# VHH binders against Profilin-1 (pfn-1), part 53

Target 1, 132 residues: Profilin-1 (pfn-1), of Caenorhabditis elegans (q9xw16)
Amino acid sequence: MSGWNAYIDTMTAAAPSIKRCAIVGAADGSVWARTEADNVFKASEEELKTFVALFNDVTQVPAKGADIEGVHYVVPRTEESLIFGKKENTGFFAVKTKSAVLIAVYEGPNEVAAQVRKAVESMQTYLNNAGY
Key: E = the ipSAE of ESMFold2; O = the ipSAE of OpenDDE; V2 = 0.75 times the mean of E and O plus 0.25 times the DockQ between their complexes.

## First folded at step 5 (VHH)

Design t5 (from t1 with Q5V L11M Q39R E42G L45P K61A V70I A91T Q93L R116W; framework vhh_7pa5_2; at its last look DockQ between E and O 0.03; V2 from the best seeds 0.00; counts 0 for: pae E 14.6 > 2, unsure alone 62.5 < 65, placed apart)
Fold by OpenDDE, look of step 5:
Structure t5 (fold): chain B 132 residues (1-132), chain A 126 residues (1-126)
Amino acid sequence: as target 1 above (132 residues)
Amino acid sequence: QVQLVESGGGMVQPGGSLRLSCAASGFTFSTYDMYWVRRAPGKGPEWVSTISYSGSNTYYADSVKGRFTISRDNAKNTLYLQMNSLKPEDTALYYCAKDYDWLTGYFDSSPEFDYWGQGTQVTVSS
């Protein structure tokens, strides 16, 4: 298990509603770690490349939404290093660190999303402090 | 400017019914999940119900499940809450809220006036 896999486990443990999770390179969308097995994160390389590029101008993302794992999500709003999306009872949070993008796909009502956000932002803070 | 205007509150006896409405404007109503939230005297905000933007999914707090029904009319930019079998513990100021306002701790903090209406008072008392 790579060191990055431990961070996946930390995020998924922090928010039970997270179904799939990935840590990818902010520059190119390369997968550093992801949930596996029954909860495998399935986004393609091309999709992730496109996704991480959204952070270059997050202000435009609400107008067009975001695609993860072949699923199109509505993006109500964005923040400088945060993109979140919705599709009925599913959604995602994506946060950008210095060198990575953390993606968590969750299932449940919107109320569970707060815990998901907290999980990924906590990891964001940790990784930023660590220089990643 | 986002506006949410609640109505339909009142005083009823236990076991009674009320139907709340929320008129929304200033945003694309049909693209947002909507919430009902209530605040009882001396208590913090309590989530009551959620309806997805399309209306396809609904969620309820355990305290109101089976008694309350959330619905919406996207053509009218209106959110509804049918409240049946009301109990004294349902007494509260009821607010309509947008879906992503929770990102700021919506349900754990004081209401944000810019995103909330004045609320509509529901009082259940014999």
Scores: ipSAE 0.030, ipTM 0.448, lowest interface PAE 3.8, mean pLDDT 88
Fold by ESMFold2, look of step 5:
Structure t5 (fold): chain B 132 residues (1-132), chain A 126 residues (1-126)
Amino acid sequence: as target 1 above (132 residues)
Amino acid sequence: QVQLVESGGGMVQPGGSLRLSCAASGFTFSTYDMYWVRRAPGKGPEWVSTISYSGSNTYYADSVKGRFTISRDNAKNTLYLQMNSLKPEDTALYYCAKDYDWLTGYFDSSPEFDYWGQGTQVTVSS
């Protein structure tokens, strides 16, 4: 019975340094769920469509960087289904599942990044195993 | 050698209160987010609460919101759970965790309990 919002809550609880996050469709960037209320995830549909298309060839992303919520991030690291972006004391992890892209924006020093990555990768594994 | 030692459990009547403690050693406590997880009789683990490494952010499962308060003392390497307005359904073995695999705990999968201690028993009954 849990909706897509339960997955947002689970990720933010697993890594409290996450300030905003979203689950979006991998094909078109449509928002399936996002943080709301005090911490709304504000990326436009056009921005999200461009963002999810980065997963079509992640090897080109470090040269281009990535934009989310109107903020440009350098991308020092990608893997087949993961993009890590960084700007000053903030960053994001994005992971792709079969049907979705999970995006988590966090604040804090680099040592918290491992917990954020673990939270999104755990959800990635769960959604992939469930057929998403 | 990472060690987490839970204490403070006991038997209480419905509506009562308990304060659980988790003494941590073998790692730099102040750099890790910490978790409380519980396992009711015959059931898999259930996430209860999370606190950020600095203590600035806290989160709770819906079943305990407004009744439980997580806190930490980084100078004493200790994690706490204040449990108020206890109900029979809160009866469980309570664990603290340094590295919580929410996936294995969320869906009653076989959890990786080798990172957790023995827990402390909370029993709520008349």
Scores: ipSAE 0.000, ipTM 0.171, lowest interface PAE 14.6, mean pLDDT 81
ESMFold2 (binder alone), look of step 5: mean pLDDT 79; pTM 0.792

Design t9 (framework vhh_6fv0_2; at its last look DockQ between E and O 0.02; V2 from the best seeds 0.00; counts 0 for: pae E 8.1 > 2, unsure alone 62.5 < 65, placed apart)
Fold by ESMFold2, look of step 5:
Formats: structure tokens, sequence, C-alpha cells
Structure t9 (fold): chain B 132 residues (1-132), chain A 125 residues (1-125)
């Protein structure tokens, strides 16, 4: 398998609790790859443009939360290149690389959050080291 | 600076009730799940209850289900624990906590203690 879809497969294999994920351009939210078929990642282009712009100042995100796939999440934690969102027994992790934002939406109880974070941060490190 | 202040503890007879409060400041309270934990003399920290950031989901240790009710008022930055039908085994120092991972029994940031000073609950026979 080639292109950006292989990275989608790598993340979903590393953390089976990921239900949907995407790799989008950090500057404009354009979709480079996403889960498809039964688990389609459904965020609109306009929503993704707004979402990736949150990384311009992550310190403001906890006060307002974040929207993805038409769902509003509270954001209890951000770091320089990471946004963690929660809603009920679902959530997302998003990390920024040099060129991209990786977004993983998971469903399940809170204990799976660490597995999801590890999967996206491992890919973040890999892509950053590769120049992306 | 994160601050949590518990209150409402005291001495009560078995079968009695107490209502604990936790006043929060120094963080955006409405974005965090909150926890009640307790510590009896010479015992480890024990998870009691969790409430989601919005208040829509609540969780309880089995031994307190049906007797304790957790709630929150995000407009007042306050967490509550209504404790009914108290038993001698409920006697402990009660703490509210931010970012406590109830599944692992560890605080999220081990170099910071994101719990208050606690409030003592004593149940006398």
Amino acid sequence: as target 1 above (132 residues)
Amino acid sequence: QVQLQESGGGLVQPGGSLRLSCAASGFTFSTYDMYWVRQAPEKGLEWVSTISYSGSNTYYKDSVKGRFTVSRDNAKNTLYLQMNSLKPEDAAQYYCAKDYDWLTGYFDSPEFDYRGQGTQVTVSS
C-alpha cells in the first residue's frame, strides 16, 4: 500500500480503539488521507480549516473547545503540538507535524485514550523526522 | 494556580448524611472530569466517584452506588458529593481531584498533586 493511506492503516492498527482518523494539511485542512468505507471520517473542508487553525494558539483552545465531524468536544489538555478533546465516552487526539495535522477519533471508555495518544504521537515523531 | 478546597465533612451517626463541596479555581473547571477520592487511616487512596465535565455521566465505586450522588455546578466552579446512608467503612479523608485517571489510580501529572487538602468524614457507632 502507498501514499498517505499507509499511514492511516498504521495508526488504526496500532490503536484499534481509533474509529476514524485523517491526515490533513496543517496550513489549510486539506485532506491527504482518511479512513473510508464503514468508518468514513466525515469532517467538511471548512470545518477542517477552522480546526487546524487552532494550532496557531493552542493556549486558547481549552476555553472554547473544538469541533470535528459536527461534534463539539471539551478540550481539557493541549500541548505545543497536541489537542485532546473529550465528549462523553468518545474523544480525539490531534497532533501537528511540520506539514500536517493527524486526527484520531476514538470511542470507548477513558482507558483507551493513552493508546490512541501513543499511536498519533509515534506517527507525529516519524513524520517530523522524515521532514513532514 | 490550581486550587481545590473541600468542605462539608464532620461527625455523623451511621445511617446519617453529609454533603461535601469542592470549590475550584485556577483552571477552566467546565472542561475537566472531576473525581472524589478518599483515604482511610493507613490505607491507600481509593476512588469513590467520577463526574464528566458536563455532568452528563457519573460513575461510582460499587460499595457507594445508590447511597452517594456526585454533581457539579459549572457556573459556580463547584463539585458536590451527597453522601446518604453513611456506614463506618465510609469514614475517611475525602478529596476532590482534577485529571485523576480513575482506571489506573494515578494522577495525570505525578509531579503535581491536583487534589485539595481534604475534608474529614467520621462515622461513629
Scores: ipSAE 0.012, ipTM 0.318, lowest interface PAE 8.1, mean pLDDT 84
Fold by OpenDDE, look of step 5:
Structure t9 (fold): chain B 132 residues (1-132), chain A 125 residues (1-125)
Amino acid sequence: as target 1 above (132 residues)
Amino acid sequence: QVQLQESGGGLVQPGGSLRLSCAASGFTFSTYDMYWVRQAPEKGLEWVSTISYSGSNTYYKDSVKGRFTVSRDNAKNTLYLQMNSLKPEDAAQYYCAKDYDWLTGYFDSPEFDYRGQGTQVTVSS
């Protein structure tokens, strides 16, 4: 298990409503780590490349939405380093660190979204402080 | 008002078992992921286990895997922690929570205010 896999495990343990998640390179969308086995994060390389590029101008993302794993999400909210997507009882939080993008896809009631966000943002803060 | 009340702690010998309960009220219990955490003397807050809102996913600290089992009864608004094969290092005050912050810790985070008084687990021969 790579060092990045440990962060995947940490996020999923911190927010068990996360179904799948990944850590990818902010520059090119390359996968550094992802959930595996029954919960494989399945976004393609091309899709991830496109996705991480959304952080170049997050202000435009709500107008067009975002695609992850072949699923189109409405994006109700963006911040400088955060993209929040929704689709029915699912959603995702994507946060950008200095060198990575953390993507967490979750399923459940709206109340769990706040818990998922907190887990992802905590990891974001940790990685940023660590220089990643 | 959000309330969490832990119970079931006690004194057991090494190898013994306890079943902790957490009664929840003041929020829609069934829509929140829940957590067990513990604090041993002179140690910081330590994450123990997590369970998803539906109970379908569970996670455990490595040191308790195979010995502890988290579960929940959403109809009763109750969270459980079955602790088997208890060890002296498991001795701690155990808390349940609907908030989680592994970075700053529950007691140091101003955002964490939803916990009970905890229940004391003591493991001694």
Scores: ipSAE 0.773, ipTM 0.889, lowest interface PAE 0.6, mean pLDDT 92
ESMFold2 (binder alone), look of step 5: mean pLDDT 78; pTM 0.785

## First folded at step 7 (VHH)

Design u1 (framework vhh_7pa5_2)
Fold by ESMFold2-Fast, scan of step 7:
Structure u1 (fold): chain B 132 residues (1-132), chain A 123 residues (1-123)
Amino acid sequence: as target 1 above (132 residues)
Amino acid sequence: QVQLVESGGGMVQPGGSLRLSCAASGFTFSSYAMSWVRRAPGKGPEWVSTISGSGGSTSYADSVKGRFTISRDNAKNTLYLQMNSLKPEDTALYYCATGGPLPPPLPGEYDYWGQGTQVTVSS
């Protein structure tokens, strides 16, 4: 069994506007848990390896944007351990902990984005406090 | 549903070797990292090793580095753990799991482990 699936369930329950999400290794982008079936998070291991490497220098990301699930997102700005992006009515929030990167893709207006960000940052805090 | 079946355990003397197997079904095996976790008598679970979906990345607990090797055969949906230079301290039930290193528990979460495969190292 994977205990990381419970983390996916917790985030999606906290922010129902999350369409797809995943928890991946910070070092290699390997998938630990993700949404499945009709909500499957479709990023390849190769794309995720490239994506998690963005956290090595987040200052470069706004100039280039970020790719998730083959979709190119405009990244307006970054914070030390947070990358977020927009494409039309969709967006994502990705946060890094010591061991993991949490990625949530959502659809909706700014009010929805705020709820998704809170859910992801709450989980980031929980994992950081547990040494992850 | 996800099914994981461990095998290959047994009794060996210190310095011996064993190879564990985990047969996986019910999910796209090659897309997920896989881990080995063990539970010694009277102890909580201890993470042992993780391998990425492609097999290109591996990690190990300090207690087993240099002695254990994790590998996978994605064509057969099978995870392996080659255990060399076994010590009495390696005596435990061994479990395979999807995902990376063992996560911290969430409040109210049920922690379920199957039968596992028993490894006993004794003289």
Scores: ipSAE 0.462, ipTM 0.769, lowest interface PAE 2.0, mean pLDDT 88

Design u10 (framework vhh_7pa5_2)
Fold by ESMFold2-Fast, scan of step 7:
Structure u10 (fold): chain B 132 residues (1-132), chain A 123 residues (1-123)
Amino acid sequence: as target 1 above (132 residues)
Amino acid sequence: QVQLVESGGGMVQPGGSLRLSCAASGFTFSSYAMSWVRRAPGKGPEWVSTISGSGGSTSYADSVKGRFTISRDNAKNTLYLQMNSLKPEDTALYYCATGGPLPPPLPETYDYWGQGTQVTVSS
């Protein structure tokens, strides 16, 4: 059995407003772990391959937006190794580590967005410090 | 409940070959990357190889490149590892796992390994 699902559990416990999330390979977008059952993260491998490639040049992303689970998000701006977007009352935060991309989709007001961002960035820091 | 059952191990002499299998159930197999991980006596776990959900990309530890081939049959929910030119250093208990490379431990990490399949390379 996988140890990466423990990371999904840690992020969702830290920010309960996360509706769906995944940990995918930075090189190919392959799914290492994701939320399941009623909260299944349904992005295809092809969509995720396209998505992780956005981190090759994050400065181009605000002009194009980003697609996750077939939903097109407006990306107002990007930061180093961080892409985030909004569509109505939903949003996402995605961060890149050396080996992985963590994606969290949430729903709710601005105060929950801040908690989701902190959970994802905390995990990014942990993985980077571990050499991932 | 996710279940992974490894098989195909055995004893071989150096230079021999073995093919390992991992039967998966309880999840959407084709949606997940799958890995082989091994544990030699007295050592921690070592990542061996990963294959993407589609089978379109593969990666290997430097110690096994050119000798091992990872593959999958999504219709049968089965992961494979073809092991050629086996060396005494390949002696280990082999496990399959969902996901990419071996993750770093979390403070609340539990043992998540099944029984594995034993590979012994000895003359």
Scores: ipSAE 0.554, ipTM 0.813, lowest interface PAE 1.6, mean pLDDT 88

Design u12 (framework vhh_7pa5_2)
Fold by ESMFold2-Fast, scan of step 7:
Structure u12 (fold): chain B 132 residues (1-132), chain A 124 residues (1-124)
Amino acid sequence: as target 1 above (132 residues)
Amino acid sequence: QVQLVESGGGMVQPGGSLRLSCAASGFTFSSYAMSWVRRAPGKGPEWVSTISGSGGSTSYADSVKGRFTISRDNAKNTLYLQMNSLKPEDTALYYCATGGPSPPPLPGEYFDYWGQGTQVTVSS
């Protein structure tokens, strides 16, 4: 075990509307930890490699959207180190640290989205403060 | 259940070589990045190397670049570390782990390795 599973568990406990999530390498999109079994995060390595490359220039993302788990999301805008999107009743928040990208896919209205964002950004802040 | 079993360690003289293996079971091996991490006596864990799930990308700690090579055989669920030009400073217990470099522990948490590790001792 790598210890990254504790981060998955912490985010999902903080925001129960998270349906699937993963922690992947910022350089290559390789999976370090993810939800499994009935909640398996099922993005391919190639899709994740493409996804993490979006953080090289987040200003380009709203024009083309983002793909996660074969689902195309509309990305209305981006912030530094944050990409988020919505597709019908699902949405995601993805945040980048120096070495990792944390991705949380959720279901529900804007009220639950705020809680998911807080959970993911909390972990991002903790990792950044630790130099990760 | 997830299980990782390290092997291949031993005693070598400086400049020698060893090849470590990690046999994985209980999860979809090819879907996960895999790492080697080492722990010298009285020290905390030090990340050594990571390989992506496909084997298409690798990364190394500066202390081992050019000397160590990480590889994997997804058909056999096995991770490898080829260690060349070994130095006394490489003496440590070596563990394999899923994922990239180990994160900092969360408050009240700890990181544990599933395997016993495999001991590498480099001495004259």
Scores: ipSAE 0.397, ipTM 0.732, lowest interface PAE 2.4, mean pLDDT 86

Design u13 (from q2 with L102K G108D E109S Y110E W111Y P114Y; framework vhh_7pa5_2)
Fold by ESMFold2-Fast, scan of step 7:
Structure u13 (fold): chain B 132 residues (1-132), chain A 125 residues (1-125)
Amino acid sequence: as target 1 above (132 residues)
Amino acid sequence: QVQLVESGGGMVQPGGSLRLSCAASGFTFSSYAMSWVRRAPGKGPEWVSTISGSGGSTSYADSVKGRFTISRDNAKNTLYLQMNSLKPEDTALYYCATGGPKPPPLPDSEYFDYWGQGTQVTVSS
């Protein structure tokens, strides 16, 4: 479909501390849109397939952590459609809709994390309301 | 600059076959999922099929399952749609697009920068 990159632009404008992000298919982790150039989201298709499968049973994720772009994150807890992690000054938020998973990698303190979470969850709500 | 150019359409009788092509440029083709979307006269766009960046996974609309096959050649930056057992209901302009099923309109506005001219498929006796 056309225009998925416009959603990347919307999220990064809402939360400038997002360093890299992507929108991927919930079923297979295939990339629909991502940040490019100096901020290219570099996860492999195999890594993303593994990552989106975590949403099949989020209760197991805190024991194992999660890998994004070859970086292992500690996942302190999960919610039904939200996985988030932290590694030192870097973190991520990933949310699932019916058809997509939105992943945002950011850098900064807890105040920055709250802004990134809000941006990602707002987009999740919009897509869910549109049937995606 | 992202550019998508569709070709391969034509007129065919019911039960016939056509192979559509989409030549892509201006982006890292192999990193993105690609879709085929069609628009029949007087109707809105209908998603037809999606293929992952590697080609390792595919999905199809129920209306075309078993008849259409999506494929890609990443070395040539080209997406394909093999259409078999064509029906009059398949008559439409066919477009290729990046990503999965049609994204919803943004709250403010969005222009289809990635839409090509499309390629017309007409199935009639």
Scores: ipSAE 0.518, ipTM 0.781, lowest interface PAE 1.7, mean pLDDT 87

Design u14 (from u12 with S102T Y113P; framework vhh_7pa5_2; at its last look DockQ between E and O 0.89; V2 from the best seeds 0.00; counts 0 for: unsure alone 64.5 < 65, SAP .82 > .668)
Fold by ESMFold2, look of step 8:
Structure u14 (fold): chain B 132 residues (1-132), chain A 124 residues (1-124)
Amino acid sequence: as target 1 above (132 residues)
Amino acid sequence: QVQLVESGGGMVQPGGSLRLSCAASGFTFSSYAMSWVRRAPGKGPEWVSTISGSGGSTSYADSVKGRFTISRDNAKNTLYLQMNSLKPEDTALYYCATGGPTPPPLPGEYFDPWGQGTQVTVSS
């Protein structure tokens, strides 16, 4: 389809604990690519628009938490371009580039979370270096 | 099987208009942002415009702002590009694609995601 599917595939291959993944427009949350295989990434445009807007002030997010796919996550911490959400044995990492937000939803303990973060940050860095 | 079929190209004089169509099948069209991209002779792909899945958000390359309008009909699974005030530099093969602006290729990537496209030629 789009070349964005290759980015989805690269992230899921790098961190097998990623169960669902999406790339969305940073301005409006519009879906550019998502996992479609056995685990469709399901979030409404309205929810994704609200989600990407969290990056407008990441310092407010730990107090509120974050919603994605109809699931509420506690957000233990954020960084300028990264939001980490946690719910029991699952979580997500979301990273922002100039044009996009990359979202990966995973299952597993903290040791697995580091692999997921590395996978999304590698793509973030690649896109940033290319001006995206 | 996902298919995107472009149509509506042709030859027009400078200042003329054309309307391109992209028929989509094999996926949930309304769930995805859609883009138009173009390839001028001997050049790489250039992003033209993107529209959100619902159609509520649009964006355009600076070179086409004010002249081109992207739209979609989710009931017909069809994407459109209305092109007005056409210039010779708009001459290109036009393609539709799912997603936002075309990403940089990943290192070692060797597949070609583009279909046949539809030719737009702006010349006297």
Scores: ipSAE 0.583, ipTM 0.810, lowest interface PAE 1.6, mean pLDDT 89
Fold by ESMFold2-Fast, scan of step 7:
Structure u14 (fold): chain B 132 residues (1-132), chain A 124 residues (1-124)
Amino acid sequence: as target 1 above (132 residues)
Amino acid sequence: QVQLVESGGGMVQPGGSLRLSCAASGFTFSSYAMSWVRRAPGKGPEWVSTISGSGGSTSYADSVKGRFTISRDNAKNTLYLQMNSLKPEDTALYYCATGGPTPPPLPGEYFDPWGQGTQVTVSS
């Protein structure tokens, strides 16, 4: 068994508006952990490989947007280790650590988005502090 | 319920070979990266190798590169580690795990992610 599922559980408990999330390898987008069953994170390995490569040059992303689970998101701006976007009532936050990319898809207004961002960034900080 | 069952360990002399297996059940095996991790006597866990869900990407610890090969058979839900040119320093209990390298423990959690594993002993 992998301990990465406990990280999924921790993020979703901290921000209940997260509908689906995953932890994937920063180098190849391979899935390490994800939500399952009714909340299954459906992105393909090929889509995730393309997605994590966006972190190689985040300045290109606002011009093109980002695709997650076959949904095209408008990305208004990026930060060095953060890509986020909106599509109608849904949105996502993705953060990169040394070894991983954490992706959370949520639904709701700006107040909900702020809570989701905080949950994902808290986990990013924890992993970075541990050398991940 | 995720289940991972390791097998194939044993006793071999230096220069020998072993093939480890990990039988997986309870999840969509082909969707997940898989890793081998080992724990030598008196030492902490050491990541050995990872393979992507499709099998198209592999990575290895420097200590085993060129000697070990990770592979998977998604139709059989089985992960493999072919170990060649074994050295005494490869002596360890070997575990398989879902995902990449073993994550750091979360605060306040008692969590032992490793089952029984399979013992590899390399000695003359």
Scores: ipSAE 0.648, ipTM 0.836, lowest interface PAE 1.1, mean pLDDT 88
Fold by OpenDDE, look of step 8:
Order: C-alpha cells, then structure tokens, then sequence
Structure u14 (fold): chain B 132 residues (1-132), chain A 124 residues (1-124)
C-alpha cells in the first residue's frame, strides 16, 4: 500500500500493550495508514479531523478530554505536540509532527504507558529529523 | 492483495493537459487518503498531491498548485489527477499511493510501494 504501513508495524511491535495505531494528516485527519486485520483502528475521518484540531490549542484539551474510536478519554495533561488520554485500563498517545499525527491505542496498567509514549515519540523524532 | 494501476499518461506539448487515473483494489479505498507522486529521471521522488478518503480535503505541492487537481471516485475505486498548463519540468513517471506524502524510509528497510506508474512527457 504505502511506506507508512511500515511505521504502523514498527509502532505496533514496539510494545505488546499497543493494540492499534494510526497515522493521519495533521491538517485534515485523513488516514494515511492504520492497523488492519483483526484489530482495526476504527476512528472515522470526521472524528480524526476533530481530534487533530485539538493540537491547535492543547491547553484546553485536559478540560474537555479527547475522543478516539468513539471512546472518550480523560486527558490529564498535554504538551505542545503530545496528547495522551486514559480510560480504565486503556489509553492513547498521540504525537504531532509537521505533517502528521501518530496515534497509538494501548491496553494495560499505567506501567505500560511509558513504553507506549517512548514508541510514538521515537517515531515523532525520526519523522521530524526527516522534515516531516 | 493491494493493487494500484496508473494510466492516462502520454506526450503533450507545453501548456497541454492530461488526466491520469489510478485504479485501486485489494483494500477499503474510501478509508484512506490517496496521493500522487512522481519521479523524474535522475531525481528522487516528489510528492505531488493528496486527497482525503472522503475527498473533502486536498493538498498540493507548490510546484503544481493551481495547475493540477486531484479527485477521486470512491464508487469506482479510482483516483484522478487533472494536469493543466503542463511544463517540461512536469515530465516524470507518475505513481499513485495510499496515504499522504511519501514517508522517509525506515532504517534497514527498503520498500517500493508503487506500481508501474504512468509516463508523462512534456516536450515541444
């Protein structure tokens, strides 16, 4: 399909707690690549459009949370290019590059969150260094 | 199996027009953004344009903005590129691909996500 699928595979393989990933356009939320097969990333384009727009003002996100795949997550805090959320034993990390947003949805205890974050931020750094 | 088949290329004079098509199969076409990428002889790949899955959003490289129009027919699983006001520097092999602009290769990996492409030659 595209080279972006390799990024999906890399992120998904980074930790067993990572269940689904997506790479979307930062400007419009369009899906560039996503987890498929038995555990498909299910967010719609419309939902993703709304989600990526959160990066326009991340300071407001903790107050209202974030929705991914029809699930509402509590967002404890944000960083300039990072939004992460929690819901029970699930969560997500989303990082923004110049042109893309990388999303990883995970399942597990809080202890796994650090590894998930590292995975997406590593990819973020790689893409940023490449001009993305 | 994912298949992308480009067509519509040819030879035209400067200022001419061409319409490229890309027939897609093997995946849920409407779920993905699609892009056009081109490769000129001796040059690296150049991103040309991207359209969202729904077709509601488009983007273009500065080099083609105002001249090229990307569109899609999800019912036909087909991507299009209308190229107007063609220039010699538009000469290239044109490919369609899923997703946005072409990603950088990951370390230790080589991939060729493109089909055979369709040749566009702009010459007087």
Amino acid sequence: as target 1 above (132 residues)
Amino acid sequence: QVQLVESGGGMVQPGGSLRLSCAASGFTFSSYAMSWVRRAPGKGPEWVSTISGSGGSTSYADSVKGRFTISRDNAKNTLYLQMNSLKPEDTALYYCATGGPTPPPLPGEYFDPWGQGTQVTVSS
Scores: ipSAE 0.885, ipTM 0.932, lowest interface PAE 0.5, mean pLDDT 94
ESMFold2 (binder alone), look of step 8: mean pLDDT 78; pTM 0.790

